# VH-VL binders against C2 domain-containing protein 3 (C2CD3): the designs that were tried, part 4

Target 1, 169 residues: C2 domain-containing protein 3 (C2CD3), of Homo sapiens (Human) (q4ac94r1171to1339)
Amino acid sequence: SSGLLDVGLRYRRSPRTAEGVLAARTVSISVQIIRACGLQAAAKALAEREPALQFSATVGVNASVTTHLSFLPQGEQRRTHPVACSFCPEFSHHVEFTCNLVTQHCSGEACFLAELLEFAEVIFAVYHENTKSASDIISIESCKEYLLGVVKVPTKELLIKRSGITGWY
Key: E = the ipSAE of ESMFold2; O = the ipSAE of OpenDDE; V2 = 0.75 times the mean of E and O plus 0.25 times the DockQ between their complexes.

## First folded at step 1 (VH-VL)

Design F8 (framework fv_levilimab; at its last look DockQ between E and O 0.53; V2 from the best seeds 0.00; counts 0 for: pae O 2.4 > 2)
Fold by ESMFold2, look of step 3:
Order: sequence, then structure tokens, then C-alpha cells
Structure F8 (fold): chain C 169 residues (1-169), chain A 123 residues (1-123), chain B 111 residues (1-111)
Amino acid sequence: as target 1 above (169 residues)
Amino acid sequence: QVQLVQSGGGLVQPGGSLRLSCAASGFTFSDYWMSWVRQAPGKGLEWVSGIYSGGSTHYGDSVKGRFTISRDNAKNTVYLQLNSLRAEDTAMYYCARQPYKSGWSLGNAFDIWGQGTLVTVSS
Amino acid sequence: DIQLTQSPSSVSVSVGERVTIDCKSSQSVLYSGNTYLNWYQQKPGQAPQLLIYAASTRESGVPDRFSGSGSGTDFTLTISSLQAEDAAVYYCQQSYSTPLTFGQGTKLEIK
């Protein structure tokens, strides 16, 4: 019932440069990743299937978060630095996705950014990163990262909330 | 040695089901996206399905609702469950990995391919 | 969906000659300086092999005679001095948007 991730989303207009070389109409979707909670329960559940996680599930996870805007290429995801050994990490991380106001379909029909935002989501994936230690240097055959949870925040509210969206999800 | 070894192909009748497996070795499996690509006899390549960051799954229009991709990172294996098979699903099925780490200009290309497994749907 | 159209569909060329294969995308595959267009070679009875990724970067072990170029929607694979072993089908492929798609292929034959 409680949220996994404390985030904020804002729609803001990209300022035009003094150069004026390309006056294409673009905007930014600004994403703030603030902190997480509830990670011990997730880590313990995962450790039942992955014994290599039992120490981290007891002591603390090395959490990082990927961020992806659903209509952009999958390869344009962003990732925070890991926060070591914590079940309640503080990320304080900021990401921006530049978007064109108008996109052409393969049929030649124009598609406005507002139409994309109506059905789009910002997808956050929270991972534990299995970092190298003295005991792990000789063997790295274990999985290097483990998915702890996924949070999806619809972007449609950005169309009506000028100040943006914030809270626990 | 980096490799993808496939299994699970065969002959099946229309409406039947089959599960394909692709076992990875020689690399950190969890660091890669995995996809399935098929090729009907004498035809070109068609991307079928992929499993990406956060465990998100995506499908080509021709298989959506009938096929299910999954992965088990502990077993270094990706699976494709083929349900409600049709004659047009007859093809060689390849698994392939996609590098995706940020900071690399990779095009998310299919850099390593399995050997292929044949699925034949015969009436 | 992004459609990729290759030309020519087939070409027959002598060893030592230059070969050019074009790929046209129905929409741009460029975002923030990253290009999501790749090239593969497939010989009979074999799985495809990556040649070029991100429009212009050669995969490790690919000979210098293979090069890729292009922008947003128009891409070219060039074989600068054809060798007999280059007879194959060549595919372009985009990873910009799901469903991921391939061009229809270009069959390269040696005279």
C-alpha cells in the first residue's frame, strides 16, 4: 500500500538558445528521483530464490534506479549511481528527457507530444547491484544486478498540472 | 567463450504450444536485454519479442497475445512460450542479446546470436 | 511502426569492386546524438552476424572494407573492395522503437 519510490515529474519548455541555429520546438520532461523505501522486504523475497543475496537482504542493498520515458527508445534509459548498503536510500537525482512537440508517423500523419503523454508513463526500475568484494573477486558468475521493484507513473497529469507531479509511488 | 545455446524446437500441429529455451554462457547475463528473432523459410528476419530493463516485455504485432517471453537470470536462460500456433509461425527462431548500458553508443544491436531452432507448424 | 526499405534487393558484383546498399527508414532513428540503426550479414545456413552498429561503428573483428554512414532516415552500407566471402544477404535493423524491425534484405552475389 505504501510507495516504493519518492519522485517528481515536471513538464517544462526548453529555452531557445541565443545562437538560434535550430529553432525546433522542444520541451523537457524533468524527473527527480528523491529516495526509496521498503527495500528490505523486496530483498528478502528475492533472497529466497537467490542465496547470494542473503547477506545484502540482512545488512542493506546497493540500490540504483533506472528511468525510462515509455515512448522514447529503450536505450535512452538513465541510471542513478548506486547508494551503498541501505534499505532507505537517498538518491536526490535529476534527469531530463528532451521531446519534440510534433512527431511524424510512418503514414505521414503528425503526432503531437500531448497525444503521446496522454498514454505514456515514466518507468522506474529499482535494482540491487551486486558489487565486487574481496570474497567475490575470484568468482563473478552470480547475477550482477537484481530487480527489486518497478514503479510506473502516468504522464497524462502533466497535461493539466502545470506545477507537475510529486509523491510516493 | 560467449555463446547462446538454443533448444526446444520441433514439429507441432496448428493450435498447439511449444516452449523455446536459450541458455547463455561466458558473460554476465543480467547485464543484457534478450530478444527472439525468426526467419520463415526463404524469407527475411522478423523480430518477435524482447525483454528489457525492469523486466518489461514487448512483442511483434503478429505474435502479440499468443507468445510470452520470460527470463531466469539465476539460470542464465531466456524462454519463448509459443501458444495458439499457426502455419505462418513456421520459422527458424534465433535468440540474440542486446547490449544496453548507458554511456555506450551501441544502437542496441543484436551482437551475439544463438544457433537457431526450427519450429514447424504442420496441418 | 518503423519500416526499413533496402535497395537494391539483389546485386551481382565482381570481386574487388565497390558495393553500396541503401536503407531508408520511415521515420528518424536518431535521439540525442544516438543512432539506433544496425547492419547484419547472413550467410546460407548461418545465424546473422553483426557488422555495423549505431549507423557507422564496426563491430569487433569486422574488416575495414565494411563501412556504414547516414543520418536520421537515410543509411548506407559500403563494401569498398569486395571479397568472395562477402556473398551473403545483408539486413539493416532499427532499435529505436518496438516493434524492432529489419529491412527486407539485400542479396549480394559474386559474378
Scores: ipSAE 0.623, ipTM 0.840, lowest interface PAE 1.5, mean pLDDT 85
Fold by OpenDDE, look of step 3:
Structure F8 (fold): chain C 169 residues (1-169), chain A 123 residues (1-123), chain B 111 residues (1-111)
Amino acid sequence: as target 1 above (169 residues)
Amino acid sequence: QVQLVQSGGGLVQPGGSLRLSCAASGFTFSDYWMSWVRQAPGKGLEWVSGIYSGGSTHYGDSVKGRFTISRDNAKNTVYLQLNSLRAEDTAMYYCARQPYKSGWSLGNAFDIWGQGTLVTVSS
Amino acid sequence: DIQLTQSPSSVSVSVGERVTIDCKSSQSVLYSGNTYLNWYQQKPGQAPQLLIYAASTRESGVPDRFSGSGSGTDFTLTISSLQAEDAAVYYCQQSYSTPLTFGQGTKLEIK
């Protein structure tokens, strides 16, 4: 019950003005969410438990993807626009995460971005939005979202690969 | 109306297990992170666990390896499985939502809380 | 972990007076212009209620007498004119990173 997500990660060393006393310079991690495929299997699996998804599992899902960099604050999470009625949605979405070259560790010790990236990951979550649930006048919720899958991409290779990390996951 | 309704909890012996539930209504459940926060009698608030929309889970150090948070977006419910319970786990447990839409939203604060569920661990 | 320390731990104040509660973070909770610091009010026998988010934004329905200020590591909750119904425990909380953490709380009593 899995699909694939085509993504690209790039490390950009373009310096930006950093905020805060501990931050001198920033860099950007560029994330591209290109497309997904094979989402029907996931949809069908969900439809076994949710009859309301049976139709979507046959004709196409309304997919969106959230992106989170593991060492950034929660509020830095981003989300794509939804792509309607497709098991192979093309998002063509681009987002940049600003990262401090030096930050303060929880222990109070200085931590370099390279150290963070060594153990960090980019987390992608693919959702289906069921708009058909709005047919029930009694229902307060007009739409329900269902998790189709999660992809985690380690960032350690960004330290080695100048061209970045690209591929299907 | 927007609300979180909790269930579960009760009295359990040390080493026992409980499962807490928190049912959401009046909002799009999947648009929110969900957390559990507990409060020992006469003490302050302690964050216990959180689950992101993407399914990533996080735990306080005091409960790691013993507690498990999960969510069912189809049922608009978040759960907390409490295993290997200890006396120090005795507390009022609250579920709470955190907005995350459009990145920064409400500072990721807990804007809606459940009514609380009492967990008492005693021999 | 990010530690939040509130001061004072308790305070007794008369109605109509100004009250300030401080919260100090062990590290900055500012990122990309956003401050991940929130304030809650908890009355006896009730769940906490959100007062202030993003350090200085008042939650809907919260009286104007409540305000939040500060940046970086130093934050303050202010009640400009204390009312009898404001008797409660107040908590600061950071949502910068997990584990999410709260201050130890400040008990506000009315004289």
Scores: ipSAE 0.155, ipTM 0.765, lowest interface PAE 2.4, mean pLDDT 89
Fold by ESMFold2-Fast, scan of step 1:
Structure F8 (fold): chain C 169 residues (1-169), chain A 123 residues (1-123), chain B 111 residues (1-111)
Amino acid sequence: as target 1 above (169 residues)
Amino acid sequence: QVQLVQSGGGLVQPGGSLRLSCAASGFTFSDYWMSWVRQAPGKGLEWVSGIYSGGSTHYGDSVKGRFTISRDNAKNTVYLQLNSLRAEDTAMYYCARQPYKSGWSLGNAFDIWGQGTLVTVSS
Amino acid sequence: DIQLTQSPSSVSVSVGERVTIDCKSSQSVLYSGNTYLNWYQQKPGQAPQLLIYAASTRESGVPDRFSGSGSGTDFTLTISSLQAEDAAVYYCQQSYSTPLTFGQGTKLEIK
């Protein structure tokens, strides 16, 4: 993989009071996708891997990012709009995942969210999107999107860092 | 929670028809490709048909011309119309979702499956 | 059509042992740096469940004793320390091209 991604992650739960019968209801995991940089090597590799695409590695990429929480079903991803013609695209994109304190794994078992976050990660996949629109498709072979890189950020520190996690990955 | 609930199976004679339904809840249905996968008793999995969120359809060779997949995004439901049924169509039929296009997911896997509905074609 | 061939077709092992299941595709399922090969576990009487996607990434909730590896045409699912609840049929599946196809399945039995 080629490229670095500047992201921010925060964990927030509804307040719970000991005096009353109120309890925390939900947790929000906020993800900020700020920018990617250094996509030149990935673009060069794409041009060599997909010669039929006639992709020019000198022009830049049309980059988009998918965000996935590893403890949610694979299909619960979020995607940015593409940023055209750049090797250092700026997304300035925010997504939020809202979960109950007790939630289910994809396997169906109920589990405390804090236990899930101890072993989970946020997965970012950076893609190049071809400029040509295609008809609807269901197979990857006819997709106009090409993977440039994957970044994985562990979520275990979200419970111990009140200000969240920020940085290049 | 995210789930797919199936209905519409049953016993039917050769040459008959059935309509299977798969109702989705807990997610934005129109962002996902939907497929039907079947499993004959004691056998392996066979992909039958798929439909993109915009309505484009694909079929396995064994069912093309006889089965029709469709979806109603307003009702969060995918359907499979089974026509000209044969004994070899006897199977448990599962609906399953896939992420929208390759850009939304790694591997484009079937991450959520319905409980299955049995179709038995017998005289 | 892409054909997926699994080996072995069945295997019987004891609790605590390591088991490997191989899946070979008739052509490459690599696209743009990612592999479109997934593994599913199906327990008796249940729908299949996603176990591993993109050849090597564990689905959430899947124990770390399960791992996937391989690229191109040769793939392996490994269970490092078998447990009784792992008795199931395991399927590899490609999402590279239509028609989408599954391997024939590997039945894993506990002695």
Scores: ipSAE 0.014, ipTM 0.638, lowest interface PAE 6.3, mean pLDDT 80
ESMFold2, look of step 2: ipSAE 0.606; ipTM 0.827
ESMFold2 (binder alone), look of step 2: mean pLDDT 90; pTM 0.939
OpenDDE, look of step 2: ipSAE 0.013; ipTM 0.550
ESMFold2 (binder alone), look of step 3: mean pLDDT 91; pTM 0.942

Design G10 (framework fv_levilimab)
Fold by ESMFold2-Fast, scan of step 1:
Structure G10 (fold): chain C 169 residues (1-169), chain A 121 residues (1-121), chain B 111 residues (1-111)
Amino acid sequence: as target 1 above (169 residues)
Amino acid sequence: QVQLVQSGGGLVQPGGSLRLSCAASGFTFSDYWMSWVRQAPGKGLEWVSGIYSGGSTHYGDSVKGRFTISRDNAKNTVYLQLNSLRAEDTAMYYCATDSYGEWSYGLFDYWGQGTLVTVSS
Amino acid sequence: DIQLTQSPSSVSVSVGERVTIDCKSSQSVLYSGNTYLNWYQQKPGQAPQLLIYAASTRESGVPDRFSGSGSGTDFTLTISSLQAEDAAVYYCQQSYSTPLTFGQGTKLEIK
């Protein structure tokens, strides 16, 4: 099957000292969302049950993507700016997640981020957002979003591949 | 052996400009997050600005748009450009580093000696 | 912005006594099991120096009489047996989010 999102993932550790990475307190997980494609098929399928999407399924969707690391709370997710009226939007979006290694000399159980990454995923959700219309003084407007697709990228290879993970998913 | 040596302070008129410098030695400067923290005479500490190893910057609300932090990794130096100075900017300015690096806790485990900036007519 | 409030603003104690300084955060500074709260000591005429980071981890070279505790929004710095050289202003600081912020400081005077 063809991929929906062109993404890049990198894992970066900054050592606390020049002598090594063991004392590093945090790491960065870099996520790049380059573009999406194939959104017309998803929009048309959804429009069969969502009349409000009929026009967008023909002309183009207003796409945005949320990024969620499976081992972090939902409140830590990030979202791209929407790209208007396109079935193959280019986001050129870069975001960094700062994650703790839990390797500090403190009491309690230690959990290494590497152990979490072995079973974790980066979860991308692609949405269509209705265009918000100008409102009158007395009117209340609502903006609705519609889920077009979900892409899950395993993080297991981030520690193995220094160049990171790149490609269509 | 880690040292932060500051320079560039002085007396300046309101609306004037100054450039503060902080020369670092004893660590791999390019890997570390650098910050400026100020202290008005007899007052507490206020974080002013920080710059990551890759050059991304952050500022305190009172200085945003007026001050610019930058770094020159080849010279192991961080700078703070002070523009549109006000009497309220009068303070001892400290350079501080976080030896945890770019994605650290924002702790300041090494501090410079401080550079006095006085804004007065 | 996250606001840090320290209490007391000043305290005067004798050598050998225990002192406790509190720091309250306007919101939680806990992220992924780690607490982004640090303590600094500033002696007259000197730059501040780090005492404790991550709420409870003592910086290298800091005497055992200094300890930190707390989680979420309420934090405490304890000096278990004061010595004359501990006369200073103590600051808590959060590094959870920018802008980084400091408490207003607690002045510790030795009788």
Scores: ipSAE 0.007, ipTM 0.473, lowest interface PAE 11.4, mean pLDDT 79

Design G12 (framework fv_romlusevimab)
Fold by ESMFold2-Fast, scan of step 1:
Structure G12 (fold): chain C 169 residues (1-169), chain A 126 residues (1-126), chain B 108 residues (1-108)
Amino acid sequence: as target 1 above (169 residues)
Amino acid sequence: QVQLVQSGSELKKPGASVKVSCKASGYTFTSYAMNWVRQAPGQGLEWMGWINTNTGNPTYAQGFTGRFVFSLDTSVSTASLQISSLKAEDTAVYYCAREDTYYIGSWDKSGYFDYWGQGTTVTVSS
Amino acid sequence: SYVLTQPPSVSVAPGKTARITCGGNNIGSKSVHWYQQKPGQAPVLVIYYDSDRPSGIPERFSGSNSGNTATLTISGVEAGDEADYYCQVWDSSSDHVVFGGGTKLTVL
């Protein structure tokens, strides 16, 4: 990928209910997106692919990031708000994914979250958003997004490190 | 409120068959595995196997293949155990037990039995 | 096949501490669960994952697991604690549940 993303991942035993039985079955996977930096190369490549876009070499991109856990449905992905006109946007974004520790749907046997995390990844997709004014009532859904890059962070280390995973990806 | 209610006691002759039922309530039936555990008079607990309530696939312990059948009726949240060609050695209390799991790491994949049925006594005598 | 060994019986005076052991090869690498069974009743979970207590189980019940021995400890024993106690693990080699033979706790 053409950019760097500063992220943090943590496996939390964070009960959602007061009832002990229900609380014991779920964990929270915490995802922090702190900032992206060095998006100049990605912006240049995007401008070459999409000549109709109006990028300034000095202004930057309107970046947003989606977070997707590879073992969860696409509908459970999360998205940051766009940060306008920056090649080093700061998001300071935090989301939690509530996950069951066990499923009964892997090859006719119980499938454990730890087994999923061994081969899973957190997928961050970085987009440029061509933002339109909300007052333009003629163009209700003509906002278009463009992929700048994808960052994949393996979840394998969440099984080993109590402190979680942090760093630039 | 979680409850497992089993069918009543049975007195059978050798060679007959019996069906023990276990009706679950108070939770999502298909989210938890159901186990079967036997206890012969004066003896300890003996695990018979489990059934995946989402897929319907049973797994039997060694010694409980052939004559023993685990089944489900998901529409009424009921698991059943059928024993065919009954023998005197089958005389026991049969328990259904719900398995719950808080799995962290590969060495910690075992489940515990948090709710048990009251037990069904099966007596096989001539 | 994997085997869990428990003493057949343990006797303890009221108010004292009872310790029930569960022996197994490298049992400290497994998760041990403990059940209490009173005569004519179904088993009741008293300890899970070596040392966690279900809601409603008194703090007098505690557990530990290391090396080749897991232990259920009952402090301040009461007459109502008389029961059979069973330890339980999953055997990874056979993918089977294994129960100990049970320990009869007598409060004298």
Scores: ipSAE 0.000, ipTM 0.497, lowest interface PAE 13.5, mean pLDDT 79

Design G13 (framework fv_sutimlimab)
Fold by ESMFold2-Fast, scan of step 1:
Order: structure tokens, then C-alpha cells, then sequence
Structure G13 (fold): chain C 169 residues (1-169), chain A 125 residues (1-125), chain B 109 residues (1-109)
């Protein structure tokens, strides 16, 4: 097993409903994060450099996962709620991204969503959240996050598989 | 095995009518949009009409709008093309073709993956 | 709305030679919506390449497709006798109408 995250990705396009014109010009990209596993190794590797992680490396991490579509702004990022004290957290998290079929690219020209998906990725970042960081006594809102791993899933497969992409990554 | 069999073609005078049928088998008919594509003798392919899997949406080539009606009977796995006010320029071999799947689509859709053998329509005085 | 122009109209080559044919769109189209068909005389067309570069099941590996925007190409690396046919490109627009190119006839020299 070489996977860190058990995920599911689906691409859904609204049917055409108007003569001569597509009734819906958007699609939904569904992302499901089922569970993570193998977080022990990442936590122990980080604990070698970060003393604050030593306890979590032994008993379990407070894991959360961010989902970012590489062609969307960082502000469109989604995050799971943290799952406390586990090396194999179950998230059962589902989120949908509504995307236009034709979008503006950095060049200012219109780009088809299919073109973007051919080279794009869904980027999952797995974090440990330490809510009691000893390094910050003043601000509770600046709780320390530790990056445990990054999983990138190419979206090219969504153009081929109507049932979507499911598996460990 | 996907099969599409057209019928109903023939010789008709200008201003006349014909109804084409396409019998489909080997797949879930109602899950796919269906199209009619024609080819005049010695000429290229020309799309004529498309109907959604449910039959709720139809699309037509401008030159046939108001004269042709595409329809389907999902209980019989049959696609139809009712052709009225036929003109000499409608003379062609008419193909039935399986179009995009309904529902969950990828942006790679819009291709015609299976075709029937065609039925000849001749409009002549 | 969108017009596809194929060139050359006729391509005369011998078996074993490389064939290259083009499809040019009047407006930018997504490669995911550009497809190629093969048609032999007296037969129905067959979907040959979909989404510009993906070979349909059963299509020999000597065929390839490429392109983006307005310019698309179909290439046959080493012609076999069964490859002589007419090839059509087709685009699927944001509006439902499908547009076919006029075809490139690949014939024996």
C-alpha cells in the first residue's frame, strides 16, 4: 500500500435543456475524503525536528485535510474538521466545487474546463493541528499546524472515467 | 454488442413526408442521447438532429428546423425522425448514431461512438 | 457557428509512408470536444480518435492525434492498405450543434 488518503472524485455535468443553447454552463466536481492512514510515520519523522509533535507521534495526531483544485484560487480551498488523536482518522467528508465550463485563464483568454482538467490536480494537504502550542502563549487563533503530507491526484482521469476516481493516494 | 438498424427510407416527391426509425439494442437506450447524421451522395457528413436520453430536449440543424421532428420511444428502444416538406437537398443516406451518455458526463462527450448502416432518402420528382 | 476546415482535401500516398492531415477551427475549441472519424466507401463512419488524442478501442497504435485551440492533426506513422479511407474531424460546441469538417480523402498513389 503506498497510499496516505482514501478519496473519491466525481465529475458531474448538468444535462442540456434548451434548444440551441446549453441550459447549464457549470459542472460539479465532487470530492470525498473517506479516511487517512499511515500518519504514524509522518508524525514520527516530524517529531525528530519538532519537539511539540513528540506526544502526538506516540499517541495519535489531530488530523485535518485541505482540498485545493490547482486551477482555482487558494480562497476556494476547503478543509475537513480535525479528527482527534488518531493515526487512521475517518473523515467521511464530502465537498463540491462548482466550476464554469468556460473560465478565464491567467492570459485573460477563455479556457475550457476540460483543457484545465487535462493538466490540473486535486491537492490534498494533511495537517496535524496542535491547539496548545507552547511557542505561542498570546494568541489562541494562531494555533500551530504541522504538515504531515501532500497527496496530488491528477484530474485527467475524470475526463475518462464516468464513475469517477476512487482509491488510496 | 451495440446495434443500430435504420429503416423507413425511400423515394418521395418534393413536399412529401417520410418517417425514419432506428431500432437500438445492446445498451441501455434511455441513458444515451441519440443523433441523426446524413450524407448526400458523394458528399461529407452533416449533423441533422439530436434528442436527449429522456426525450426532453431536442436540437436541429437550421435548414431542417420546423420541417423535421426527432423523437424516441424508450419503451421500444426506438429513435424516430419525422421528415415533412421534403426538398431535393434533403436527399441523403441517413445514419442513426449513439450520442453522449445522459447524467454524469465528462467534458469529452459529444462524440458519436456507434453508427447504424444508414437508410437512403431520395427526394425527386 | 464553428466551421472546421480540413486539409488537404485529398492526400495521395503509398503504403509504408507517413500521413498527416489537419483540421482547423474558425474559433478555439476544446481538445476534449474534437473527435475524428474514419469512413470507408459504402460503410458507416467509425469513431477513430476522441478528445483530440485518445484512440478508440480497436484503433491501431500507428494512429495518433494532437492539437489544441484552432489547430488539430491526425497522423498515421506508416500507412497500411486498410488505412485508405476518408477521415472527418468533428467538434462539439457549447451550443448543441455538431460540426463536421469536409473530410480528407486518403487514397492510394
Amino acid sequence: as target 1 above (169 residues)
Amino acid sequence: EVQLVESGGGLVKPGGSLRLSCAASGFTFSSYAMSWVRQAPGKGLEWVATISGSGGSTYYLDSVKGRFTISRDNSKNTLYLQMNSLRAEDTALYYCARDSPEGYFYDTSGYLDYWGQGTLVTVSS
Amino acid sequence: QIVLTQSPATLSLSPGERATMSCTASQSVSSSYLHWYQQKPGKAPKLWIYAASSLQSGVPSRFSGSGSGTDYTLTISSLQPEDFATYYCQQYGSSPPYTFGQGTKLEIK
Scores: ipSAE 0.000, ipTM 0.460, lowest interface PAE 17.9, mean pLDDT 78

Design G14 (framework fv_ficlatuzumab)
Fold by ESMFold2-Fast, scan of step 1:
Structure G14 (fold): chain C 169 residues (1-169), chain A 126 residues (1-126), chain B 107 residues (1-107)
Amino acid sequence: as target 1 above (169 residues)
Amino acid sequence: QVQLVQPGAEVKKPGTSVKLSCKASGYTFTSYYMHWVRQAPGQGLEWIGEINPSGGSTNYNQKFQGRATLTVDKSTSTAYMELSSLRSEDTAVYYCAKGDLEYSWGYDTPYYMDVWGQGTLLTVSS
Amino acid sequence: DIVMTQSPDSLAMSLGERVTLNCKASQSVSSYVSWYQQKPGQSPKLLIYGASTRESGVPDRFSGSGSATDFTLTISSVQAEDVADYHCQQYYSTPYTFGQGTKLEIK
């Protein structure tokens, strides 16, 4: 079918404080993950190698999505709460990344956020969590995760489209 | 060390609004979600909502949607919860709590509440 | 909304006894359950997260287990300082919900 994730991205400059202070030098990158669809095909393909996923591939997956801006460290990633037993989960997830307009110094010159966004992307990773694996001795401290898919959305249009980027990817 | 400081008590009349504060210290305020949870006398804990201090995005328990408003002041590292149209049933201790990140397969996610404020006792009576 | 139900509502134990507190979710919450200890007049304190991971500084006599819908908090040898209300919480989906609490007393 079409894309895997229904998402929205928006570039917003932080409001200036009454005193015109450094808040004017930051930008908010807003990310919405509205819903996912078509997860059964991915689950069935994965279940061919993972018998533990056979039931989930027929009934529904426990999906969550991570958001990573390619120019930020991996520790700055965000994650949705999981949605139980669904092949078309609705997340209605909204998160903001506050970024400095000037993020790095290159050869004595400032690196502007606009220059990073020209070549960057937002990376979404969709996971299924398997509750039964938490009973295993090896995975007792956390639930085992399975990668269902990855969606990459270029950020260059955030610089030119004031309405942002929306749609299935 | 991480600390969340809340005022001890507030007394309000029915139909009014209250704005409770929570001052954070000992960590990077914009890096972790702030949660609000209440506890009525002799009852269990009830989650009101969460706010991301970095961008100000909020998520509310449907029961409080429209009555509760979560905000932050980054310059003072203070979180606020405003509750409108107060009723006697709103009498409770209101806690702020810091969300923590769990490292899970290379990703940090806001999961559990690791540090709690001492709570503000809100009494709603005529 | 996911309903969390704790049992028993209260229990009294002798010093040194093994204590088991139960928490049941109305639907699967995977391993996304935390346990909090609340002593009289104090705020809740995190004991366990991810169903089984002990928070730093929590004594090793506390342990958590369970998955999906059934979760357990165990105190291997109860001490006088353990007198408190214990709350379980799911953070699998919003709204996050807590159980009604279990009151632990010493005989």
Scores: ipSAE 0.000, ipTM 0.459, lowest interface PAE 20.1, mean pLDDT 80

